VH-VL binders against RNA-binding protein 26 (RBM26). Designs and how they scored, part 13

Target 1, 75 residues: RNA-binding protein 26 (RBM26), of Homo sapiens (Human) (q5t8p6r532to606)
Amino acid sequence: TKLELRKVPPELNNISKLNEHFSRFGTLVNLQVAYNGDPEGALIQFATYEEAKKAISSTEAVLNNRFIKVYWHRE
Key: E = the ipSAE of ESMFold2; O = the ipSAE of OpenDDE; V2 = 0.75 times the mean of E and O plus 0.25 times the DockQ between their complexes.

## First folded at step 6 (VH-VL; framework fv_siltartoxatug)

Design k1 (from g2 with heavy chain D104E; at its last look DockQ between E and O 0.67; V2 from the best seeds 0.75)
Fold by ESMFold2, look of step 6:
Structure k1 (fold): chain C 75 residues (1-75), chain A 121 residues (1-121), chain B 107 residues (1-107)
Amino acid sequence: as target 1 above (75 residues)
Amino acid sequence: QVQLQESGAGLVKPSETLSLTCGVAGGSFSGYYWSWIRQPPGKGLEWIGEIYHSGSTNYNPSLKSRVTISVDTSKSQFSLKLSSVTAADTAVYYCARSPFFDYETGWFDYWGQGTLVTVSS
Amino acid sequence: DIQMTQSPSILSASVGDRVTITCRASQSISSWLAWYQQKPGKAPTLVIYDASSLESGVPSRFSGTESGTEFTLTISSLQPDDFATYYCQQYDRYPLTFGQGTKLEIK
């Protein structure tokens, strides 16, 4: 249910901007910026797997920056 | 398989607007970033900017105030306008494609043949 | 902006030579680097992407390596078709930037 973002420009790595993009795919239950001490990292957690799957399968770049990477998070 | 072709006027007067169109044939227009890249005669390559089929753009900050890139998805075309040109804008202009699949992107896998635009009074 | 610096600017070589061209990034770009070949009057063509992945249809005598911020394009046995100008390009972040080029000439 969790997606990990990398290479988010630090000036755009905030809750409001990330919520704007990701809430379109479902209900967000957790959103952490600067994840794991990385100012370019973020964690996005959806309520369901299907919502997370829709988000990672999107053909739209995060924050209009195609170099932002989206991965399934592994604990 | 996919083919890109630049078209537009090859001679532009100083202070006027350079205008080019890139036609895309073969393959899908969706799911790719479409870029303009230029090369002054005998010199290196400069990325101008890009557009996605949705109309979203990113521009080189060095040119941003003068650049507009637009798309017409129904015709599989995208265009460049560069305003207030000077002799320094004389270059071969290329259109080029970058894939965007599973957030993998950035290289240019197909290029147009290029078109020379000369800025001369 | 990430500056890409190529060396040498001009390289003279003979058919059969092993040649190397280097490209240095002004900061870390991971493996997000491509190499292009350009012949006079023609568009660039992709040779290598992701620092070391060979583009389809490119001869196996071409290879790419990386170490830190230094990237190398190697041609193991130079052929007549390989005389051209070579450019590196980073795609770690905006704006996309190219090296200034290395012209590979026949001796």
Scores: ipSAE 0.729, ipTM 0.921, lowest interface PAE 1.0, mean pLDDT 93
Fold by OpenDDE, look of step 6:
Structure k1 (fold): chain C 75 residues (1-75), chain A 121 residues (1-121), chain B 107 residues (1-107)
Amino acid sequence: as target 1 above (75 residues)
Amino acid sequence: QVQLQESGAGLVKPSETLSLTCGVAGGSFSGYYWSWIRQPPGKGLEWIGEIYHSGSTNYNPSLKSRVTISVDTSKSQFSLKLSSVTAADTAVYYCARSPFFDYETGWFDYWGQGTLVTVSS
Amino acid sequence: DIQMTQSPSILSASVGDRVTITCRASQSISSWLAWYQQKPGKAPTLVIYDASSLESGVPSRFSGTESGTEFTLTISSLQPDDFATYYCQQYDRYPLTFGQGTKLEIK
């Protein structure tokens, strides 16, 4: 249910922006910016796996930035 | 095959707004980013900005305050407006296509022939 | 911004020569690097993308390699049609940036 973002520009790497984008795919239960010490990183947690899958499978660029990378988070 | 063609005034006065349009033929607008790139005479290339077919834009921070890119999917066109021009904006302006298959594309596979825009009094 | 430093700025060579143009990124860009060829009065044309993938229709004498932040464009045996200016371009992140160019001219 967790996705990791990479290469998020600092000006876009905030709760408001990320919430706005990812809430379209489902219910966010957790959102962390600058995740794991990476100022360009973020952690997005959805309520369900299906929601997270929809987000990572989306062909729409994250925050209109086609270079932002989305990965499944590995615990 | 896809063809891009720039059009617009080739001469603009200082402080005025540069306005160009790129017409796309032989292909679909959907699934691509459409960019404007310029090249001052005898110099290198500078990416100005892009627009996705849905209308989402990204601009070069160096020009962001002066640049507006728009799209008209019904006409298979996208446009560039650059305000408050100076002599430094004199350049050949190219429109170009960038594939968008996933998050790992960003090159330009098709270009217009380019149009010279001269800023002069 | 990511700076792309291209070298040399000018390269003189002869038909049949093997030539290499280098582009160095100011930071890691993975393999997100393209090469373009531009002839006078013409628009650039894509030669290589993803550092080493040859664009369709481009002769096999063109090749691209990468090592860390250093990228090379190699022409194994120069043909008359290859004399032009070449540019690298990164697409790791915005803004997209180009190298300053390498003019490959006939010796």
Scores: ipSAE 0.829, ipTM 0.949, lowest interface PAE 0.6, mean pLDDT 96
ESMFold2 (binder alone), look of step 6: mean pLDDT 93; pTM 0.957

Design k2 (from g2 with heavy chain Y103F; at its last look DockQ between E and O 0.63; V2 from the best seeds 0.71)
Fold by ESMFold2, look of step 6:
Structure k2 (fold): chain C 75 residues (1-75), chain A 121 residues (1-121), chain B 107 residues (1-107)
Amino acid sequence: as target 1 above (75 residues)
Amino acid sequence: QVQLQESGAGLVKPSETLSLTCGVAGGSFSGYYWSWIRQPPGKGLEWIGEIYHSGSTNYNPSLKSRVTISVDTSKSQFSLKLSSVTAADTAVYYCARSPFFDFDTGWFDYWGQGTLVTVSS
Amino acid sequence: DIQMTQSPSILSASVGDRVTITCRASQSISSWLAWYQQKPGKAPTLVIYDASSLESGVPSRFSGTESGTEFTLTISSLQPDDFATYYCQQYDRYPLTFGQGTKLEIK
């Protein structure tokens, strides 16, 4: 249920901005900025798989930046 | 399959606004980024900005105070306005399409033929 | 902004030659680079995307490679239709930027 973001511009990599974008897809249960020491990284966890699937399948760019990458987070 | 065509006035006076439209035919308008790119005669290419079908825009910071890109999805058209032009804005102006995938985007797969806009008194 | 520096600015070659054109990014851009061909009076056309992927309909004599921040376009056996100006373009981040171009001329 976890999505990993990469290449988030540091000025957009904050809880307020990421919550603003991702909450439209479902309930966020975990949100970490600067994930794993990467100032451009983030971790987003939804309550359900279907919410995470909707987010990663969206045709809309994350935070109006089409170069932000979204991956399934691997255990 | 898709065809892009620029249109607008080829001569613009200094300090006025350059205004162009790009018509899109032969494909889906939705799900793509639509860009304006310019090339001064004999020189290289400069990305001006882009628009998504939702109306979301991104502009080159070097031009953002003077540029407006807009879209009319019902007509499959998007437009460029560049205000306060000078001779330095004389260029061939291209519209171009970029596909959007969740992690693979940013090249321009289709371009219009380009239109020369000359800024002269 | 990511600066893209092409070399050489002008390349003279004969039909049948193997030619290479290079493009260096001012910082890492992964593989997010495209190559375009432009004939005089015409729009650019896509040749290579994602550093090494050949666009549909482009002859297989064109290829792209990368090493660190240096990217290379190779034409293995130059044909008359290949004389043009070539541009690289990065799409790692905004603003999108192009190299200054390499003009490939007949010798």
Scores: ipSAE 0.632, ipTM 0.903, lowest interface PAE 1.3, mean pLDDT 92
Fold by OpenDDE, look of step 6:
Structure k2 (fold): chain C 75 residues (1-75), chain A 121 residues (1-121), chain B 107 residues (1-107)
Amino acid sequence: as target 1 above (75 residues)
Amino acid sequence: QVQLQESGAGLVKPSETLSLTCGVAGGSFSGYYWSWIRQPPGKGLEWIGEIYHSGSTNYNPSLKSRVTISVDTSKSQFSLKLSSVTAADTAVYYCARSPFFDFDTGWFDYWGQGTLVTVSS
Amino acid sequence: DIQMTQSPSILSASVGDRVTITCRASQSISSWLAWYQQKPGKAPTLVIYDASSLESGVPSRFSGTESGTEFTLTISSLQPDDFATYYCQQYDRYPLTFGQGTKLEIK
C-alpha cells in the first residue's frame, strides 16, 4: 500500500501538493516528504493495495512532472 | 513522416509579445510532448517549455513568468507566447517533438526548421 | 538546474579521424542524455538518445558511452558530412538543459 517517490522537485515535495495529486487514486493514510533523508523523496501510503496500484499504474505524470518516479515501497 | 513548421512574425518590438505557432503534419499529435527551444545567434540551445497534447505545460523557470504555451489539437498546432521581450530574446525559435512512451523519454526526435525572431525598435 | 559542460568547445580534425566529444553533468542524470548534430542554418538532428542508443538512420560510426556523470560521443572515422556543431542534452529532470556545444571543424 506504500509508494515511494523520487526526483520530486523541492517546490513540489510538500504534503499539500502530493495529497492533491494522489488523493484522486484513493485514501491516503500516511504521507511523508523528504523521505529517507532525500529532499526529493516522498512516501505515500494508501488505505488499500488496489488504490496504490491505481496510482502507480497511472499514465498521468505526477504533478505534471513526467520525470518524477514512482516505486513500490519495500519494507 | 512527421513535419513541424514554425510560423509567426519575425520582428517584434521591445516590451511586446512574441507569438509563434507550430504546425504538425504527417503524424499523431497525441502521445507526445511538444516543446519550444530557442537559439540566439551564434549561441547554444535553450529549452523554453513544453506542452502535452492534453494541455499540461512545463516551462523553464528562467522564462516561466513570461511564457505561455498552448495547444490546439483540432488543428495539430501548438503556440508560444513570450511577453515583455527584449533584445536578449532575439533567437531562432524551434518547435520540436518528444516521444512519450515512458516517463523517461525527453529527447527531441523531430524539429521544425526554425524561425528567426528579432527584437528591435 | 543541471548544467551540462561539453569539451572541447572547438575540435579540429581530419576526415578519417577518430574523435570524441565529452559532456559532463553537474549531477547524476542516469542515462537520460541525448546528442544532437547541427549544421549551419539548420535545426539540430538527433544522433544518440539514452546515452548510447543510436537514432534510426544515423550512421554506425556514431556511438555514445557513459560513465557516471560523464558522457561521450564518438565518431570512429570522420566523414565530410560529420563536420558540424554537436550538443548534449539531459532529460533527467526539468528544466531540460543543453551543453554549450562543440564545433567540430575540418583541420
Scores: ipSAE 0.853, ipTM 0.954, lowest interface PAE 0.6, mean pLDDT 96
ESMFold2 (binder alone), look of step 6: mean pLDDT 93; pTM 0.955

Design k3 (from g2 with heavy chain F101S; at its last look DockQ between E and O 0.20; V2 from the best seeds 0.00; counts 0 for: pae O 9.4 > 2, placed apart)
Fold by ESMFold2, look of step 6:
Order: sequence, then C-alpha cells, then structure tokens
Structure k3 (fold): chain C 75 residues (1-75), chain A 121 residues (1-121), chain B 107 residues (1-107)
Amino acid sequence: as target 1 above (75 residues)
Amino acid sequence: QVQLQESGAGLVKPSETLSLTCGVAGGSFSGYYWSWIRQPPGKGLEWIGEIYHSGSTNYNPSLKSRVTISVDTSKSQFSLKLSSVTAADTAVYYCARSPFSDYDTGWFDYWGQGTLVTVSS
Amino acid sequence: DIQMTQSPSILSASVGDRVTITCRASQSISSWLAWYQQKPGKAPTLVIYDASSLESGVPSRFSGTESGTEFTLTISSLQPDDFATYYCQQYDRYPLTFGQGTKLEIK
C-alpha cells in the first residue's frame, strides 16, 4: 500500500504537488514529505495495494521528473 | 533499427528563431525521452532539453527562456525552436533517444548524425 | 547544476598502451554516469552506462570504474580505432551535464 520516493527535488516535495500527481491513481491515506529525515524523500500511502501498484507501474514520470525513484516501502 | 535524422535550415540570422525537426524511423516512439543536444565547433556537448510522447518537457535552465520542444506522434517527429539566436548558438545540433523505465534511464542510446546550424548575418 | 570535470584534456598515447581517463562529479551521482566516444564529424556513441556496464558491441578492452565521485574509463590495450574524443555524462538529476571531453591522440 505504501510507496517510497527518492530524489524528489525540494521545490516539488510538498503535499500539494504530491497529491496532484498521486491522487490520479487512487485514494491517498497518508502523504509524508521529507520522509525519514531525507529532504528529497517522501512516503505515499494508498488505501489499497491495487492503487499503489497502478501508481508504481505508471509509464509517466513522477512529477515530470524521470530521475525520481519509486520503490515499494518495506515495513 | 531505430534511426534519427535532423533536418532544418543550416543558416539562421541573428535575433531570429532556429528551427529543427528530428524524424524517427523504426522502433516505438512511445516510452522514450527524446532530447536535443548541441556541440559548438571544436567544443563539448550541451543538453538543451527533452520531450516525452505525452508532450511533457524539461529544459536546460540556461536556455529555458528561449527553448520550445514539441512532438508530433502521428509523424514520429519532434522539434526544436530556439529564439533570439546569436553567434553563440552556432553548433552542431543532435537529436537523441533516452530509454525510460522505473530505474533505467538517462543515457543516450541512439543519436542522429547531427546538423550544423550557423548563426550569421 | 552538477559539474563534470574531465582530465586530462589531451592524452597522447601509442597503440598497445593502457590508458585511463577520469571524470569527477561536483557532488554524489551514485552510479548514474555514461561514457561516450566521438570521432571527428560523427555523433557520439555510447561506450559505458551505469558507470561500469559495457554497451553491446563495444570491445571488452573498455572498462569503467567508480570511487566516490571519481569515475574512470580504461582502455587496456589501445587500438587504432580508439583514437577519439571521450565524454562522460551524468544522469543523476536535471540538467543532464557532460564533461568537457578528453581528446585521445596518436603519439
């Protein structure tokens, strides 16, 4: 249900930008910017696995930046 | 095999707009980033910007105010417009392809042959 | 912007020599670095990607290594076809940037 972002430019690493991009894939339960002490990191939590899978499988770059990395978050 | 070919006017007057088109043959146009890169005679390479098949663009900040890159997917073409040119814009202009996936992106695996554009009165 | 600084600017060498070209990034770029070969009047061609991965069709005498922000292209036994200008390029973040180039000449 959770995706972890790396290398998000600070000017894009805010709640409004992340919500604009990720809400298209499903219902967002949680958004955390500067995740785990990383100013370029973020956590994106969807309501369901299917929604998260749709987001990570997208052919569109996150926030129009192809160097932003997306990983499944491991708990 | 994927082939990229630059075309456009080789001579542009100062203050006018440089305009180039890159035709893409073979392979898929979708799923790749398409870039313009230039090289002044005898000098190094400068990335100008890129476009995705969706029309999304990213530009080198040093040129952003003067650059427009566009795509015509139906013709498998993308283009460059660089406004208000000066002699400093004289260069060989290349189009190039970059793959894109969740983690495999950023290098240029196919390049056009390049076209020299001279800015002169 | 990430600056890529190559050294040397010009390298003179003989066929059979082992040569090394270095590229230093102004900040960490992980392994997101490529090397290109360019012959006069031709477009660059990809040699190495991801710092050390050899592009298909490139001779095995080419190799790449990294240590921190320093990246090295090595040609283990120089051949006549290898005289060219070499560029590094980072793709860690925008804008994509190239080194200034290293011209490898026949001594």
Scores: ipSAE 0.707, ipTM 0.915, lowest interface PAE 1.0, mean pLDDT 92
Fold by OpenDDE, look of step 6:
Parts: C-alpha cells; sequence; structure tokens
Structure k3 (fold): chain C 75 residues (1-75), chain A 121 residues (1-121), chain B 107 residues (1-107)
C-alpha cells in the first residue's frame, strides 16, 4: 500500500500538492515528503493495495511532471 | 513536428572560438531544455550543456570553463560558444531537445542533423 | 560523474535474432535511462526513455528493462533496419552521460 516517489521537484514536494494528485486514486493514510533524506523523495501510503496499484499503474504524469517516478515501497 | 537545425562555421582554427546556432521550428520553444551534444569522429557522445528557455544553463564540468550557451526565445534559437578550441574539439555537434521543465533534465527526443566542426590550422 | 558501461561493444547478429544490449551505471540512476539508435552519418534517435518506455513510433520489438544499475535494450526479432549503433544515456544527475555505444552489425 506504500509508494515511493522520486525526482519530485522541491517546489512540488509538499503535502498539499501530493495529496491533491494522489487522493484521486484512493484514501491516503500517510504522506511523507523529503522521504529518507531525499528532498526529491516522498512516501505515499494508501488505505488499500488496490488503491496503490491504481496509482502506480496510472499513465498520468504526477503533478504534470513526467520525471516524477512512482515505485512500490520496499520495507 | 519539431525540427532542429544546426548552423555555423565548420572550420575553426586552434585557440579560436567555435560558434554554432540551433534553430527550432515546428514546436514550442518554451518548456524544454535545449542541449548541445557532440560526437568526435568514430567515437561516442558527449553532452556539452543545456539551456532552458528562461536562460538557465547547465554545463558539463569538463567543458564548463570554455562553454557558453545562450538562448534567443524571440527567434526560437539557442547557441553554443566553445572557446580555446583544439583538435580534440573536432566533432559533429548536435543540438537536441529535452522534454522537461526547469526542475530537471531528461532524455533527448528530437535532434538536429548535426554539423561537423573541424579544428585545424 | 556517472559512468555508463555498455556491453558488448560490438554485437554481430542475424535478421530474426533476439538481441540484448546491456548498460551498467556506476551508481544508482533509478529509472532515468534512455536508449538511442544511431545509423552512420545520422543523428541519434530516441528509442527508449525512463528505462522501459517506448518512444512513439518505435517498433514494439524494442523493449527496455532495468534491474538495479543494470539496464537492457532488447530487440525481440532483429530486422534489417535495426543494424546500427546503440547508446544508453543517464539523466539522473549532471553531467548527463552516455554509454560508449554498442555496434550492432550483421553477421
Amino acid sequence: as target 1 above (75 residues)
Amino acid sequence: QVQLQESGAGLVKPSETLSLTCGVAGGSFSGYYWSWIRQPPGKGLEWIGEIYHSGSTNYNPSLKSRVTISVDTSKSQFSLKLSSVTAADTAVYYCARSPFSDYDTGWFDYWGQGTLVTVSS
Amino acid sequence: DIQMTQSPSILSASVGDRVTITCRASQSISSWLAWYQQKPGKAPTLVIYDASSLESGVPSRFSGTESGTEFTLTISSLQPDDFATYYCQQYDRYPLTFGQGTKLEIK
């Protein structure tokens, strides 16, 4: 249920913007910016796997930025 | 479709300044990074530097001291100046587009046909 | 700088063959890897971006994969038009760097 974002521009790497984008895919239960010491990283947790899957499978560029990558978070 | 075209002198003497211009047609000039890339004969590719339409630049540290990239948005052009050239600067010079914002750089989706610049006395 | 090492430098193959070219980054570059095709006397053309995304207009026989710092370009069934030199390029960080190239030639 957790996704990692990479290459998020610092200006876009905030809770408000990320919530706005990813809330369309499901319920966000956790959102961390500058995740793991990476100012361009973020961690997003959805309530369900299905929601996370929907988000990572989306072909829409995150925040209209094709460089932003979405990965499954590995614990 | 977007088209890029390099222009400039194909022959430069040692110690002089290489000067090239890239004209962009058929697409928006804004919202992209514009790069110069070179390829010595029979060798691989080397990224020289890039410029955003706003004028922000990034240069390859290996060439930074000699490279100046500028942009003229009114003409949809950007240029390369490489000073103090030597034979090692002989190469086909390409201009290319990177489809990305001012936050980061990317790949090159459109290239010019390239122009050979030979450094010789 | 991030070094991109391609292998092999030269690859001889026949039409219809399945071929794979490898590019290894000296450090993690995430998925910020592109592949280009270059024919003699021509500019490189984009084939793959973001490690596995096929550029528009590129035949589906081309594909890209990633595993850690290793990236592969695969042509499932080589066609005559595919003989060329291929380059990988990272855009994870500056300076942007290319692999040294892989010449795919006809056997």
Scores: ipSAE 0.011, ipTM 0.725, lowest interface PAE 9.4, mean pLDDT 92
ESMFold2 (binder alone), look of step 6: mean pLDDT 92; pTM 0.944

Design k4 (from g2 with heavy chain S54K; at its last look DockQ between E and O 0.69; V2 from the best seeds 0.71)
Fold by OpenDDE, look of step 6:
Order: C-alpha cells, then sequence, then structure tokens
Structure k4 (fold): chain C 75 residues (1-75), chain A 121 residues (1-121), chain B 107 residues (1-107)
C-alpha cells in the first residue's frame, strides 16, 4: 500500500501537492515528505493495495513532472 | 511521418511579446510533450518549456516569469508567448516533440525547421 | 540545474577517422542522455537516446556509451555527411539542459 517517490522537486515535495495528486487514486492514510533523508523523496501510503496499484500504474506524470519516479515501497 | 512547423512574426520590438505557433501534422498530438527550444545565433540550445497535450506545462526557470505555452488540440497546435523581450531573446526558435511512453522519456525525436525571431527596435 | 559540459568544443578530423565526443553531467543523470546532430541552417536531429540507443535511421557507425556522469558519442569511421555540430541533452530532470556543443569539422 506504500509508494516511494524520488526526484520530487523541493517546490513540489509538500503534503498539499502530493495529497492533491495522489488522492485521485484512493484514500491516503500516510504521507511523508523528504522521506528517508532524501529531500526529493516522499512516501505515500494508501488505504488499500488496489489504490496504490492504481497510482503506480497511472500513465499520467506525477504532479505534471514526468521525471518523478514512483516505486513500490519496500518494508 | 510527423512534421512540425513554426510560424509567427520574425521581428519583435524590445519590451513586446514574442508570439509563435507550432503546427503538427502527420501524427497524433496526444501522448506527447511539446516543447519550445531556442538557439541564439552561433550559440547552443536552450529549452524554453513544454506542454502536455492535456495542457499542463513546465517551463525553464530562467524564463518562467515571461513564458506562456498553450495548446489547441483541435488544431494540433501549440504556441509560445515570451513577454518583455530584449535583444538577448533573438534566436532561432524550434518546436519539438518528446515521446511520453513512460517516466523515462525526455528526448526530442521530431523538430520543426525553426524560425528566426529577431528583437530589434 | 544540471550542467552538461561537452569536450572538445571543436574537433577537427578526416574522413575515415574514429572520433569521440564527451559530455559530462554535473550530477548523476542515470542514462537519461540524448545526442543530436545539427548542420548549419538546420534543426537538430536525434542520434542517440538513453545514452546508447541508436535512433531509427541513424547509421550504425554512431554509438553512445556511459560511465558514471560521463557520456560519449563515437563515430567509428567519419563520413562526409557527419561533419556537423553535436549536442548532448539530459532529461533526468527539469529543466532540460543541453551541452554547449561540439563542432566536428574537416581537418
Amino acid sequence: as target 1 above (75 residues)
Amino acid sequence: QVQLQESGAGLVKPSETLSLTCGVAGGSFSGYYWSWIRQPPGKGLEWIGEIYHKGSTNYNPSLKSRVTISVDTSKSQFSLKLSSVTAADTAVYYCARSPFFDYDTGWFDYWGQGTLVTVSS
Amino acid sequence: DIQMTQSPSILSASVGDRVTITCRASQSISSWLAWYQQKPGKAPTLVIYDASSLESGVPSRFSGTESGTEFTLTISSLQPDDFATYYCQQYDRYPLTFGQGTKLEIK
């Protein structure tokens, strides 16, 4: 249910922006910016696996930034 | 095959707004990022900005305050407006296409022939 | 911004020569690097993308390699049609940036 973002520009790496984008795919239960010491990183947690899958499978660029990477988060 | 063609005034006065349009023919307009790139005479290339076919834009921070890129999907066109021009904005302006198959694309596979825009009083 | 530094700025060579143009990124860009060829009065044309992938229609004498932040464009045997200015371009992140160019001219 968790996705990890990388290469998120600082100006976009905030709760408001990320919430706005990812809430389209489901219910966010957790959102962390600058995740794991990476100022360009973020952690997005959805309520369900299906929601997270929808998000990572989306062909639309995250926050209109086609270079932002989305990964499944590894526990 | 895809063809891009720039059009617009080749001469602009200082402080005025540069306005160009790029027409796209021979291919799908959707699914791509469309960019403007310029090249001052005898110099290198500078990416100005891009627009996705759905209308979202990204601009070079160096020009962001002066740049507006728009799209008209019904005409398979996208446009560039650069305000408050100076002599430094004199350049050949190219429109170009970027594939968007995944998050790992960002090159320009098709270019217009370019159009010279001279800023002069 | 990511700075792309090409070397040399000017390269003189002869037909049949093997030549290499280098582009160094100011930070890691993975393999997100393209090369373009530009002839006078013409728009750039894509030669290589993803550091080493040859664009369709481009002669096989062109090749691209990468090592860390250093990228190279190699022409195994120069042909008359290859004399032009070459540019690298990163697409790891915005803003997209180009190298300053390498003019490959006839010796």
Scores: ipSAE 0.838, ipTM 0.950, lowest interface PAE 0.6, mean pLDDT 96
Fold by ESMFold2, look of step 6:
Structure k4 (fold): chain C 75 residues (1-75), chain A 121 residues (1-121), chain B 107 residues (1-107)
Amino acid sequence: as target 1 above (75 residues)
Amino acid sequence: QVQLQESGAGLVKPSETLSLTCGVAGGSFSGYYWSWIRQPPGKGLEWIGEIYHKGSTNYNPSLKSRVTISVDTSKSQFSLKLSSVTAADTAVYYCARSPFFDYDTGWFDYWGQGTLVTVSS
Amino acid sequence: DIQMTQSPSILSASVGDRVTITCRASQSISSWLAWYQQKPGKAPTLVIYDASSLESGVPSRFSGTESGTEFTLTISSLQPDDFATYYCQQYDRYPLTFGQGTKLEIK
């Protein structure tokens, strides 16, 4: 249910910006910016797998930046 | 396979606006970024900017307020307008495609043939 | 902006030679680098993407490698069709930038 973002420009790596993009795919239960000490990283957690799957399958670039990477988070 | 073709005036006067259109045929317009790239004669390549099929744009800061890229999805076309041109804007202008699949993106897999635009008094 | 510096600017070689062209990024770009071939009067064509992946239809004599911020394009046995100008391009972040080019010409 967790997606990890990389290469988010630090000036855009904030809760309101990321919530604006990701909430359209489902209910966010966790959103961490600067994840794991990486100022360009973030963690996005949806309530369900299907919501997370819809988000990672989107053809929409995060924050109008196609170089922001979205991965399934591995614990 | 996709084919890209630039068109527009080859001669533009200083201070006026350079205007080009890229026609896209033989493939999906959706799911790709469409770029303009230029090459002054005998010199290297400069990325001008891009547009997503839904209309969002990103521009090279070096050309900042002078560039506008737009798209007409119904005609599978996108365009470049570069305002206030000078002789330094003389170049071959290419349109090019970048895929965006599973956040894998950034190279240019198809290019138009290019069109020379000369800025001269 | 990420600067891409190619070397050499001009490379003279003979058919059959093994040649290498180097591209150095001013900071880490991971593997987000492409190589293009451009012949006079023609548009560039993609040779390598993701630093080492061959584009479909590109001869297997072309290969790409990376080490840190240095990237190399290698042609294992130069053919007449390979004389051209080669450009690297990074796509790690905006703005997209190209190296200045390496002209590969016949000795």
Scores: ipSAE 0.609, ipTM 0.897, lowest interface PAE 1.4, mean pLDDT 92
ESMFold2 (binder alone), look of step 6: mean pLDDT 93; pTM 0.955

Design k5 (from g1 with heavy chain D105E; at its last look DockQ between E and O 0.96; V2 from the best seeds 0.00; counts 0 for: pae E 2.2 > 2)
Fold by OpenDDE, look of step 6:
Structure k5 (fold): chain C 75 residues (1-75), chain A 122 residues (1-122), chain B 107 residues (1-107)
Amino acid sequence: as target 1 above (75 residues)
Amino acid sequence: QVQLQESGAGLVKPSETLSLTCGVAGGSFSGYYWSWIRQPPGKGLEWIGEIYHSGSTNYNPSLKSRVTISVDTSKSQFSLKLSSVTAADTAVYYCARGGYSYFPEWGYFDYWGQGTLVTVSS
Amino acid sequence: DIQMTQSPSILSASVGDRVTITCRASQSISSWLAWYQQKPGKAPTLVIYDASSLESGVPSRFSGTESGTEFTLTISSLQPDDFATYYCQQYDRYPLTFGQGTKLEIK
């Protein structure tokens, strides 16, 4: 249920913007910016696996930035 | 094969707005990112900005305040407006295909227009 | 912004020579690097993408390599048609940026 973002520009890496983008795919239960000490990283947790899968499978550019990378977060 | 063609006035006065249009033919317009790139005489290349076929844009921060890129999907065209031009904006302006949404890492430019010279002069 | 620094700015060589142009990124760009060839009065043409992938129709004498933030374009045996200006371009992130160019001229 967790996705990890990389290459998020610092100016875009905030809770408000990430919420705005990812809430369209499901219910966010956790959101962390600058995840793991990476100012360009973020952790997004959805309520369900299906929601997270929907998000990571989306062809829509995250925050209108097609170079932002989305990965499944490894527990 | 995909063909791009720039059109617009080649001469613009200082403080006015540069306006160009790029027509795309021979391929799908939808699903791609379309860019404007310029090259001052005898100098290198500068990415101005891009537009996705749906209208989402990304601009070079160096020009963002003056740049507007728009799209007309029905005509397979996209346009560039650069306001408040100065002599520094004199350049050959290229339009180019610069990515595909299904392959977001395709940030290189595989097809280019022939370029059009825009001279800023009073 | 990611700065792309090419070297040399000017390269003089002869037909048949093996030539190498270098591009260094100011930060990691993975393999998101393209090379273009531009002849006077013409638009750039894609030569290499993803650091080492040869664009369709480009002669096999062209090749690209990467090592960390350093990228190279190599022409194994220079042909008359190869004299031009070459540019690298990163597409790791916005804004997309080009190297300043390398003019490959006849010695």
Scores: ipSAE 0.860, ipTM 0.956, lowest interface PAE 0.5, mean pLDDT 96
Fold by ESMFold2, look of step 6:
Structure k5 (fold): chain C 75 residues (1-75), chain A 122 residues (1-122), chain B 107 residues (1-107)
Amino acid sequence: as target 1 above (75 residues)
Amino acid sequence: QVQLQESGAGLVKPSETLSLTCGVAGGSFSGYYWSWIRQPPGKGLEWIGEIYHSGSTNYNPSLKSRVTISVDTSKSQFSLKLSSVTAADTAVYYCARGGYSYFPEWGYFDYWGQGTLVTVSS
Amino acid sequence: DIQMTQSPSILSASVGDRVTITCRASQSISSWLAWYQQKPGKAPTLVIYDASSLESGVPSRFSGTESGTEFTLTISSLQPDDFATYYCQQYDRYPLTFGQGTKLEIK
C-alpha cells in the first residue's frame, strides 16, 4: 500500500503539497517527507492497495512535475 | 510529419508585451507537452516553458514572473505572452514538442517550428 | 538549475576527420541528455536522445556516449553536411537547460 517518491523538488516536498495531490486517489494513512534522509524523497501510504494502485497508475503528473518518479515501496 | 508554425508581431516596443501563437498540424495535440524556446541572435538556446493540453504549465524560473503560456486545444494552438520586454528579449522564438504523458522521461524536442525573430526596439 | 557546459566552443575540422564534442552536467542527470544540430537560419534538429540513441534518419556516423556527468557526441568521419552548431540539452529536471553550443567549422 506504500508508494515511494523520488526527485520531488524540496520546495514541494512537504506534507501539505503531497496530501493535496495524493488524497484524490484515496485515504492517506501515512506521509513521510525527506524519506530515508533524501530531501527529494517521500513515502506515501494509502489505506488500501487499490487506492495506491490508482495513484501509481495515474498519468497525471505528480505536483505538476512529470519528472517526479513514483515506485512501489519495498518492505 | 508533425508541423509547428510560429506567428505574431516581429517588432515589439520596450515595456510592452511580446505575443506569439504556435499552430500544430499533422499529428495529435492531446497527450503532449508543448514548449517555447528562444535564441538571441548568435547565441544559445533558452527554454521558456511548457504547457500540457489540459492547460497546466511549467515555466523557467528566470522568466516566470513575466511569462504566460496558454493553449486552445480545439484549434491545436498554444501561445506565449512575455510582458515588460527589454532589448535582452530580442531573439528567435521557437515552438517545439517535447514530452508525452505516458513517457515523462521524454523531455527532448523532436519537432520544432521554423522560428520567428522578435526584435525589441523603439 | 542544472548547468550544461560544452567544450570546445569552436572546433575547426576537415571532411573525413573524427570529431568529438563534450557536454558536462553540473550534477547527475542519468541518461536524460539530447544532442541537436543547428544550421544557420534554421531550427535545431534532434540528433541523439537518451544520451546514445540515434534519432530516425540520422546517419550512423553520429554516436553518443556517457560517463558519469560527461557526455560525448562523436562524428566518426566528418561530412560537408555536418558543419553546424551543436547543442546538448538535459531533461532530468526543470528547468530544461541547454549547453552553450559548439560551432563546428570547416578548416
Scores: ipSAE 0.476, ipTM 0.878, lowest interface PAE 2.2, mean pLDDT 91
ESMFold2 (binder alone), look of step 6: mean pLDDT 92; pTM 0.948

